# VH-VL binders against q9umr5, part 365

Target 1, 268 residues: q9umr5
Amino acid sequence: SYKPVIVVHGLFDSSYSFRHLLEYINETHPGTVVTVLDLFDGRESLRPLWEQVQGFREAVVPIMAKAPQGVHLICYSQGGLVCRALLSVMDDHNVDSFISLSSPQMGQYGDTDYLKWLFPTSMRSNLYRICYSPWGQEFSICNYWHDPHHDDLYLNASSFLALINGERDHPNATVWRKNFLRVGHLVLIGGPDDGVITPWQSSFFGFYDANETVLEMEEQLVYLRDSFGLKTLLARGAIVRCPMAGISHTAWHSNRTLYETCIEPWLS

## First folded at step 17 (VH-VL)

Design ye25 (framework fv_nofazinlimab)
Fold by ESMFold2-Fast, scan of step 17:
Structure ye25 (fold): chain C 268 residues (1-268), chain A 123 residues (1-123), chain B 112 residues (1-112)
Amino acid sequence: as target 1 above (268 residues)
Amino acid sequence: QVQLVQSGAEVKKPGSSVKVSCKASGGTFSDYAISWVRQAPGQGLEYLGEIIPIYGTANYNEKFKGRVTITADKSTSTAYMELSSLRSEDTAVYYCARTKYDILEGFSDFDYWGQGTMVTVSS
Amino acid sequence: DVVMTQSPLSLPVTLGQPASISCRSSQSLVWSHGNTFLNWFQQRPGQSPRRLIYKVSNRDSGVPDRFSGSGSGTDFTLKISRVEAEDVGVYYCMQGTHEPYTFGQGTKLEIK
């Protein structure tokens, strides 16, 4: 039968957000064991991402151990970054499909009303003062704040994203790359009407340059240097890109057409 | 300036559901999370759950999961708490309260409360 | 779930005298340096709770300076330097560091 599916939620989220996704999986792949990890819900989603990685790691170990044929990950928004780190720190993961659902893989640089809610007195141009402090790095949202106008500060202060993307050196980088490369498929999903992830191409490893012009994955230094294995995965035919217009940030897990087009084909 | 106004008292039969409203004013709905807390007669305070209207997300105390649903209506600046499968033990005053999530200043928990809504479960 | 334990549960006080209420948590309430989400609420008879103190020691606007909060980690105290008649009510501590948010069982302050 079908491989188990593990779902990792996003910022201020819980398992309830995935009720439609679970319906879709049950309809197309009946009998699939789907575990939505109910850790770091609500306010706890603001905990430092390395703390979240540790907690989710402990939760996924027994699930993977019981599934010798492998498992699939579906990781939404901020949860996609948690899953990136999980795949790097686990030397024994058996993940087949890693489905990244509108996650800011190269970081976030937007001051939508969504972000303004957490930073009511700040413009995006000034968030670097808060996020790149030791204080700010104790909050998940700042762990992937990527200001293209203060790249030196991002590289020096980011305790999470710059490290997992290999943008700053880390003693474990070689091992993290080897572990990540064990994944069967990296399925990237996102779109221009998301309204939260800025730039939306961050979900596909694209990001702003210093002039706020978006450069796609193949133009990124992390890809060109193959820092954590993107170039190797693409050469293996293991990267799937599935952009879809017309979907807002909170609708990725509840759109049937999106599910059938981008998710269903990768759930063996 | 800041006011949370709740709906009136309800008397419900066991096994039915109740839906309590909390109307927010003064920008509360856009800028704050709305939490629900109950208090049984002569007892302490117990947290049920919270909604963040701007994100459209709700979180629940595991004790009430499957029975409680918290929703928000932006057009009326109103949050709702629905509790189903009512038991006599659910007889309590239900309060809404607001919380500010600010990364720079830190979180400001439950700074203003509604007046409370008495829900009595009896047959 | 984090258990919040208050003592005493009943606090008879003579008008004009000081009063103290203790609150202990079963786990550390520190989120990060400078952020410990412990709050104190007052509930007068027949009224909604009113927040007095947030983040351990910060007084809300309009709360008299005779109220003060202190503590760290797992041990917290609410002090009233000079009890007045309007202070009669039940006082609750509450933690917001861990989900679900939890309250102490309450301390009833009465004038003797």
Scores: ipSAE 0.756, ipTM 0.873, lowest interface PAE 1.3, mean pLDDT 92

Design ye26 (framework fv_nofazinlimab)
Fold by ESMFold2-Fast, scan of step 17:
Structure ye26 (fold): chain C 268 residues (1-268), chain A 123 residues (1-123), chain B 112 residues (1-112)
Amino acid sequence: as target 1 above (268 residues)
Amino acid sequence: QVQLVQSGAEVKKPGSSVKVSCKASGGTFSDYAISWVRQAPGQGLEYLGEIIPILGTANYNEKFKGRVTITADKSTSTAYMELSSLRSEDTAVYYCARTKYDILEGFSDFDYWGQGTMVTVSS
Amino acid sequence: DVVMTQSPLSLPVTLGQPASISCRSSQSLVWSHGNTFLNWFQQRPGQSPRRLIYKVSNRDSGVPDRFSGSGSGTDFTLKISRVEAEDVGVYYCMQGTHEPYTFGQGTKLEIK
């Protein structure tokens, strides 16, 4: 009766992180088939995002084929970007709810524990020199690095995010938009106390301008141009925004109140 | 300066579990991932899994999934590896080793190792 | 899993002579353009492994320059230009490109 749920993890994550989420789903929607994709775990999560998209695509095809009434995606952190690309490259996906759980949908620009750990000699202000090189684009975290002070370099060098957001032209842009628009609901979750996703409004398609002032989704060129369908989805009533304060980055998948408020209503 | 100091030797019966510790000193514990590798007497090296203390996440070799659990206590700069349902084939020296994930300089895999902990499984 | 194959497994050498150890992987170890995570370790009798080489050809500080690493894709070599008595031990290659990380069988270097 309930649609299957496919879970895509984040950076340096694995299926173990979702044990509480699976417990919540089992309590509220007993009998739901939940598949946590155990691909690109650990250091493999640093592989280029297009490579990850290909691998996850191969894994989701048979799951979707067995569920003619549709599936739901729950995609955490970096995994939300993988799911964005999956929905665009798959001509035949049957995703009902795409639940983006604190994902940097417009990119990342912050001095966080992930940045300090992966780039110990760098600050956010100089990371563009590394990320917008051929070397840097070989790592997933650089595929969605979005320096608002070097937007021209981001547009030119980003091999992933600028393309899936329609910020730079791509031959497949029209078909990617058509495919993405087949989604039933786009459920966006995030909050100000995340501590990792910077700005946190990136989870809601907001982002910094050149002065580091956050502009919300409706003010973004990608929205105004409807580059991949956000304006069409909003007009259709298909975008759900569910911000919640008091939740740190590693707690989104283990907070019961968050689950009941933002996730549970979209699992049919 | 950098040291990884492991707990002492263990003798266990088949079907029991063992928990080995690895205490880091001389560096910032949170800057590194801690991996566990074992070596049966006279044999080669085999990877079990890794924890990233700063993120609180652990990843496991599929061969040991369901039997191995790796944890970390940041307050004591100590990582732990617990292996359950022990068999005689689990008799080995268990090593911890550290990895630096630096994208600019490149990954520094297993740059420092603990002294090893002999785990003997016998009836 | 990526299989790492070393050759030879037993390497008797005369003091002062060169030694070479080969390591082959069952699939490419290239992470992406130019990034290859292949490491070489030395294990002296009764001791923990010690890393000599990381990322194919980078020598760790304190490792004598008589040790060098080379290779690409699936084929790698560790060379010792002049073997010394202290070099006795087992040498392992290890790949970190694919999970799970895997080691070669080990090459036992002995003085003749």
Scores: ipSAE 0.711, ipTM 0.852, lowest interface PAE 1.3, mean pLDDT 92

Design ye27 (framework fv_nofazinlimab)
Fold by ESMFold2-Fast, scan of step 17:
Structure ye27 (fold): chain C 268 residues (1-268), chain A 123 residues (1-123), chain B 112 residues (1-112)
Amino acid sequence: as target 1 above (268 residues)
Amino acid sequence: QVQLVQSGAEVKKPGSSVKVSCKASGGTFSDYAISWVRQAPGQGLEYLGEIIPIMGTANYNEKFKGRVTITADKSTSTAYMELSSLRSEDTAVYYCARTKYDILEGFSDFDYWGQGTMVTVSS
Amino acid sequence: DVVMTQSPLSLPVTLGQPASISCRSSQSLVWSHGNTFLNWFQQRPGQSPRRLIYKVSNRDSGVPDRFSGSGSGTDFTLKISRVEAEDVGVYYCMQGTHEPYTFGQGTKLEIK
């Protein structure tokens, strides 16, 4: 009688990336219904995150409705941000464990091979000119671009991350906070050898200050103001932090030790 | 300078599998996505799927899901397309094609193609 | 899946005369302002497809000025201002805005 698991993939991804994860779950929790959502696969993963949230919402409603005892979410990389928004916009979600697998929860500011691949002529220091335009906000990667040297532009131009993190006011903020707080457990996973998520502490709600010094979650205004419920969840004992070294970005969903240590304990 | 060179023609029996290769020469293999497209004799073009070597991710057309697997070997700059449970309807020329994802300049879809590999499925 | 419909499917043209091929999509191909991923390919007999036009109206390097693309939303056109003998082949439109990528059924251009 295990709760169903819903998996949300990342950038340029599809259900195929999770075949090892499905094997692990089947081994330790046989009979678990696992649904890997094949929406916004490949190129479509670059579509605006609010568009992705609407599509994923439509897909998860019937799954949640069939599971009155609750469901678990496993959300990888960019997919963790989609799941953040789902938990906020759904008035009736029944998510027990939200497992965020190396997701840039406070945003991304990295000059990685992935960035060079998508913006071959740009440096991270110049990307704010592109991302904080209305044109740039039509691409998912720009929806969570967080330049610590242009925080004023991020706060004014981000159509997604600044809003779901409560960093900019929104009429629905109070309702989004109430909805998010219904989650049973927020399981945060990430590590220093990821190589893509920059800073890697973004997966734990840490981020750069203006000098590119990482400040952890408890020093963030979003936590201190309890903008969407992080401080409340931590006080309830509902936040789990599971950092692991030695794991590259594309290996989080296919490492057995990671699964046994950080994911398996939260699948009931 | 960059070109895509595919493996040679194959004749297969129904129910078997075929694995076609696409080797990129020149440039950095990981800079590009590699897509697979087929064309049955006298018919149009049909997309099978795509791999992003730098991200290690692949995505597939639902019509072929469960039968097609696309992989890449960065050390040899080679992408592979494997199609299983072959039917006579899978008889086609299979092409690999290159895509560059550049957000600022726009996506360069299928700007360079391999020469094609004829796969014939007959008993 | 997005359905791409080409018209005409057979296009006999006299040398030196203009030719026009229409392509319609079952839904909008606009990703964002300035980004509509509609491509045109030429396939000569026995050869791999060759891209002529990308993002509605941009000609590839080496493609003659005789070829031009236009359109928006769901309605697109490929024009050849004056057909030459080397233009014989099948022309395909392709959309890359929605997955899976889809092609039109092809237009066979022949000299009359």
Scores: ipSAE 0.748, ipTM 0.876, lowest interface PAE 1.3, mean pLDDT 93

Design ye28 (framework fv_nofazinlimab)
Fold by ESMFold2-Fast, scan of step 17:
Structure ye28 (fold): chain C 268 residues (1-268), chain A 123 residues (1-123), chain B 112 residues (1-112)
Amino acid sequence: as target 1 above (268 residues)
Amino acid sequence: QVQLVQSGAEVKKPGSSVKVSCKASGGTFSDYAISWVRQAPGQGLEYLGEIIPIFDTANYNEKFKGRVTITADKSTSTAYMELSSLRSEDTAVYYCARTKYDILEGFSDFDYWGQGTMVTVSS
Amino acid sequence: DVVMTQSPLSLPVTLGQPASISCRSSQSLVWSHGNTFLNWFQQRPGQSPRRLIYKVSNRDSGVPDRFSGSGSGTDFTLKISRVEAEDVGVYYCMQGTHEPYTFGQGTKLEIK
């Protein structure tokens, strides 16, 4: 029997986006119980990420309790950050594979159609003025806005990402790290043709320095300090990197080759 | 000027499907979400779902449990609402309406509406 | 789902007199300070709904100033200071804070 799979969607998304993913899982792992969580759909995906974490936590507890052998998480885009926090705040999670599907794990700094759509009068260079205010932190997209030119403001104002990444101190950091390290596998998926996640290497814990040069995960202070366990997981052999070119942001959950290469092997 | 122009009236048999179109003009189609709302004769307004073309995402009111599908064609600035497994209770005027998600100005819900499409389901 | 309750459902008014419609939500519609997504729509006979008020109290362009919205949290009011013949129709409140978006039952405004 296969472990159940829990799916957490992204910005302005819902369970309907994952019907192809469900089809693929059913074909390769028939009998798998897959639950796509219909929480914070549509505009509610703009609610503060800590509020979303609390709601998803309440939904996953009974699913995990029903599956003593463990569960797998597939978390898409912004949903990958929700799952990062879930794994840290839950001292009793039994997650085997955490599959992060093109999620901005080190944050977002991009002049994309998404930015223009939500902030039509702003550019990436000036969005820090809005996002790093108390007002801006009431919106999920600002919770992971990471301006590499104003890292001091990011560290002080980010109510979510800077804390969950251990970039700013928090009283619960030691417990969050211990909980996160319970995960069996961290499967990171993303690619250069995503077009939304900027830099795309954010899906692999890489990010811009102050000159907008991308530094990979192993060069990040959060990795070097092992702030939430990345270095420990890598040493344990628990981090899987699966980059794939040619896939746009909205296609990660509906590409069969991507599924077979990057997701299928981790659904025991 | 802003216009949302819907397709014409439909008469359908129970168990069939209907697909209604909503063509946007007078603005950038991708700047908006397009919602669908219905109104049974003499009754109030009921939300079905919305499509956000730039994200290629759609949300649905759970009440319609897999019966509603909303799509968009950016090249023609047209949104579609398909409702399957039709029942007599689905007889209603179906409206499209647009929403702008501007965080600084606040969300502009349903600022313009289409003229409506009457869908009659009868055996 | 958030339940929106309007009162009265039938509102006969004499021309030139004021009219008031109440709308109550089953839970708070506050997103953040200054952002409460409550809207008011007017539907004249045989026409599509037209938005009058957005975010509790903001009048849409072209809406006469005799229309005003007020309220907070869960309790909202639409007021017409001096009813005119063209105001005949059904008025709906709508919340956009929680999905699915929900409407009140509608208030039918009629001239006596």
Scores: ipSAE 0.734, ipTM 0.868, lowest interface PAE 1.3, mean pLDDT 92

Design ye29 (framework fv_nofazinlimab)
Fold by ESMFold2-Fast, scan of step 17:
Structure ye29 (fold): chain C 268 residues (1-268), chain A 123 residues (1-123), chain B 112 residues (1-112)
Amino acid sequence: as target 1 above (268 residues)
Amino acid sequence: QVQLVQSGAEVKKPGSSVKVSCKASGGTFSDYAISWVRQAPGQGLEYLGEIIPIFSTANYNEKFKGRVTITADKSTSTAYMELSSLRSEDTAVYYCARTKYDILEGFSDFDYWGQGTMVTVSS
Amino acid sequence: DVVMTQSPLSLPVTLGQPASISCRSSQSLVWSHGNTFLNWFQQRPGQSPRRLIYKVSNRDSGVPDRFSGSGSGTDFTLKISRVEAEDVGVYYCMQGTHEPYTFGQGTKLEIK
């Protein structure tokens, strides 16, 4: 029988967005138990990411316990960061495939519709003043704001992303790395037409340098130092990269071709 | 200034569906979330759900999931609330209201409301 | 869901006298520093609700200064310093901190 699938949604989202994904899974893997977690829906998706991680952790524990053969995670947008942290903080997770759907794994730095909607009078160049304050860090979007022109502030102020990426030291870093490395497959999905995740290569652990030139995963210090296990996973053959053009941010969970190409092969 | 104008009253039979519209004018439709709230005759206010038109994302009160669908047409600055499998208990005035999610200024909940649409469910 | 409890539900008041409505939430409405999403609405007979107060104590534009909001955490109050005939209607508190958003039962203000 197929392993259960746990789905974690994104910013301002809910389980309702995954209706098509569930249809696709049921067509190709009939009988799969799919649980789309209805936690931190809508505006609650703006709560600090560590608070969300705690809530999602409590929800996934019983699902994982009932599936000794393992589970798969499908985590969309901001939800991919929640799943990154879950894999690190859980000493006993049994995740086989972690499928990251267009998630800003190295952070976000862009003047997108989400930024304009939440900070209508701010530009990306000035958002560091707000996000890297204690007040700003109480909002999820600021937990993964990564200004490449103020990397020192990001490293010192980020309460979430810099810590889970091992860019700043944390007492639990060794345990988090050990836990993360238990994942069977890390499936990274994203593309140039997303329109929200900036740079889109953040979904593949690429990111801007100080000149806004994108450096890919293998050129990142977190990869070279193997801070949380990316280099080890790649050497193991456990990282899958599946870029696809023509897909906007709100369509990753509802595109059949994307599902068949990037998701279906990793559901067992 | 801003105005939210709703469609006219509806009389529906049990088991049918109703679709109510809410047209925004005088403001930037894309800058706001649109929520739907109902009020049964002589009773209080009950939240159904919300859409953020610019992202086409919607979230629903669990009580109505599976029966309510909220959509938006950005070209006409109009939000819609469709409620299916109607029961007599769904007889109510349905309101749209707007919310702004400004992190710097704070969230501004339900600052403007539509005039309401009476939906009567009877045999 | 967060339960919002108003008291009293019926409030007969003499013209020119003060009126006070209490609202209690079943859990804290504090989101972050300076952000508690507790709102007060007035619904006059036959009309849509109109927001009077947002974020506990901030008056909307055009709302007379005889209306004031106060409170913190789980306990909130709407006060009218001197009731006028136009104040007749039902008053609702509403929380926006937790989804789904929830309203109190409503307090009917009547002139006695």
Scores: ipSAE 0.712, ipTM 0.850, lowest interface PAE 1.4, mean pLDDT 92

Design ye3 (framework fv_nofazinlimab)
Fold by ESMFold2-Fast, scan of step 17:
Structure ye3 (fold): chain C 268 residues (1-268), chain A 123 residues (1-123), chain B 112 residues (1-112)
Amino acid sequence: as target 1 above (268 residues)
Amino acid sequence: QVQLVQSGAEVKKPGSSVKVSCKASGGTFRDYAISWVRQAPGQGLEYLGEIIPIFGTANYNEKFKGRVTITADKSTSTAYMELSSLRSEDTAVYYCARTKYDILEGFSDFDYWGQGTMVTVSS
Amino acid sequence: DVVMTQSPLSLPVTLGQPASISCRSSQSLVWSHGNTFLNWFQQRPGQSPRRLIYKVSNRDSGVPDRFSGSGSGTDFTLKISRVEAEDVGVYYCMQGTHEPYTFGQGTKLEIK
């Protein structure tokens, strides 16, 4: 029998987006209990990420308790950040594979359709004025806005991402790190043709420096300081990187080749 | 001019499916979410679901999950609402309406509605 | 789901007199700061609903100033200062804070 799978959706999304993913899992791992959480659907996906973490935490506790051999998480886009926080705040999670499907793990800094749709009069260069205010931090997208030209503001104002990445100090950092390190596998998926996640390497813990040059995970202070356990996980052989070209942001959960290559192997 | 133009009235048998269209002006289709709301004769308004055409993302009222499907065709700037396994209780006028998710200006819920499409389910 | 309760459900009113409709939500509609997604719609006989008020108290363009919205948290009111014949119809409150969006039962405004 296969371990249960819990799916967490992204921005403006719902469980319906995963219908193809569920078909793939049913075909390759018949009998798998898959729960797609329908919390924070649509506009509720814009609510502060810590609020979403609390709601998803309450939903996953009974699922994990029912499965003593462990569970897998598949977390799409913004949902990957929710899952990052879940793994840190839960002292008793039993997650084997955490599959992060094109999630902005180091943040977002791009003039994409999502930015233009939500902030039609803003540019990426000036969005920091809005996002790094107390008002802006009430919106999930601002919780992971990471302007590489205003790192001081990001570090001081980010109520979510800077804390969960250990980029700003927090009293619970040591406990969060120990909890996160309980994960069996961290499977990172993303690619250059995503078109939304900017830079796309954010899905692999890479990000822009002050000159907008992408530095990969191993060059990040978060990794070098081992702030929440990335260096330890990599040394353990627990980090899997699965980049794939040719996949747009809304297609990660509905591409069969992607599923067979990057997801299926981790659904024991 | 804002335009949301819906398809004509439908008469369907129980157990069948109906697909109602909502054609939007180019700007509406690009910049807005399109929601579907129904109203049974003499009754109130009931939300079915919403699509953001530019992203292809949809969400649904749990009551209709598994029966309702909302899609968008970018080539014709048209959103569709398909309701399956029809019952007599599904007899209603079905409306499309638009919503703007502008964070700075504020969300603008259902600021413009289509003319409505009468769907009659009769045995 | 958030339950929206309107009162009265039937509102007979004399032309030129004020009218008031109450709307209560089963849970808070506050999103953040000043944002509360409570809307009011008017549906005239045989017509599509049209929005009158959005975010509690903001009047749509073209809506007469005799219509006003107020309230906070869970209790909201739509007021018509002087009812005119064209105001006959059903009025609905709607919340957009929590999904699924939900509507009140409707208040039928009729001229006495």
Scores: ipSAE 0.724, ipTM 0.858, lowest interface PAE 1.1, mean pLDDT 92

Design ye30 (framework fv_nofazinlimab)
Fold by ESMFold2-Fast, scan of step 17:
Structure ye30 (fold): chain C 268 residues (1-268), chain A 123 residues (1-123), chain B 112 residues (1-112)
Amino acid sequence: as target 1 above (268 residues)
Amino acid sequence: QVQLVQSGAEVKKPGSSVKVSCKASGGTFSDYAISWVRQAPGQGLEYLGEIIPIFRTANYNEKFKGRVTITADKSTSTAYMELSSLRSEDTAVYYCARTKYDILEGFSDFDYWGQGTMVTVSS
Amino acid sequence: DVVMTQSPLSLPVTLGQPASISCRSSQSLVWSHGNTFLNWFQQRPGQSPRRLIYKVSNRDSGVPDRFSGSGSGTDFTLKISRVEAEDVGVYYCMQGTHEPYTFGQGTKLEIK
């Protein structure tokens, strides 16, 4: 029998977005119990990420308790950051595969249509003024805004991403690292044609330096310091990287080839 | 000038489906979310769900989940609401309305509405 | 779901007199700094709803200044300083802070 799958959606999302993903799973792994969590749907996806983490935590506890053999997580876009925090704050999670679908794991810095939709009069160069205020940190998108030209402000003001990435100290960091390391596999998916996640390598823990040159995961201080366990996971053989070209941001959960190549192998 | 124009009245049998359209003009369709709200004769307003065309995402009131589907066609600036497994209590005027999610200015809920589409469900 | 309760449901008023409609929510509607998503709509007979007020107290363009909104947390009020014949219709409050968005029952304003 297959382990149950829990799906965590992204910005302005709901379970409807995953109808194709559910079809694919049913075709290849018939009988799998798939739960798409309809929490923080629509505009509630803009609530602070720590609030979302608490709500999703309460929802996943009974699912994990019913599956002593383990569960898989499929977490899309912003949802991947929620799942990162879930794995850190839960002392007793039994997640085997954590499958991250095009999530900005090191943050977001881009003038995308999504940014212009939420901040129509702002450019990426000035958004730090809004996002790194206490007011801005009340919105999920600002919780992972990572301006490489104002790194000191990001480190001091980010209430979520800088903490879960171990870029700023937190009293719970040691416990969060221990809990995160319980994961069986960290499957990272993303690609250059996403069009929203900027830089796209953020989905693989790469990110801009101060000159907007992308440095890959192994060059990041969080990896080198092993702040939350990436270096340990990679050494254990537990990190899978599955980049794919030709997929736009809203298509990661509905592309059959992507599913067969990057997701299906990790659903036991 | 902003205008939301809906399709014409429908008469349906119980158990069938209805699909209502809402065409946006006067503004950029992709800049807004489109919501659907219904009103039974002589009754109040009830929210069904919302689509955000730029994100290709839709969210639904749990009460209608599994029966309502909201879609959008950006090329024609048209949003659609399909309601299946119709019952007599689904008889109502169905409205589309738009919302702007501007974090800097604040969310602008249901600033413009369509003219409404009467859907009658009877045998 | 958040329950929105309006009072009164029937509001007969004399032309030129003030009118007041209350709206109470079962939960706080505060999202964050400066953001409380409480809206007021007017529906004239045979017409679609029209938004009058958004975010508690912001009047829409083209809405006469005789209409005003106020309130905080769970208690909100729509006031018409001097009722005119064209104000006849049903008034609805609506919250957008919590999903699903919910409306009050409606207050029918009629001229005596």
Scores: ipSAE 0.738, ipTM 0.867, lowest interface PAE 1.3, mean pLDDT 92

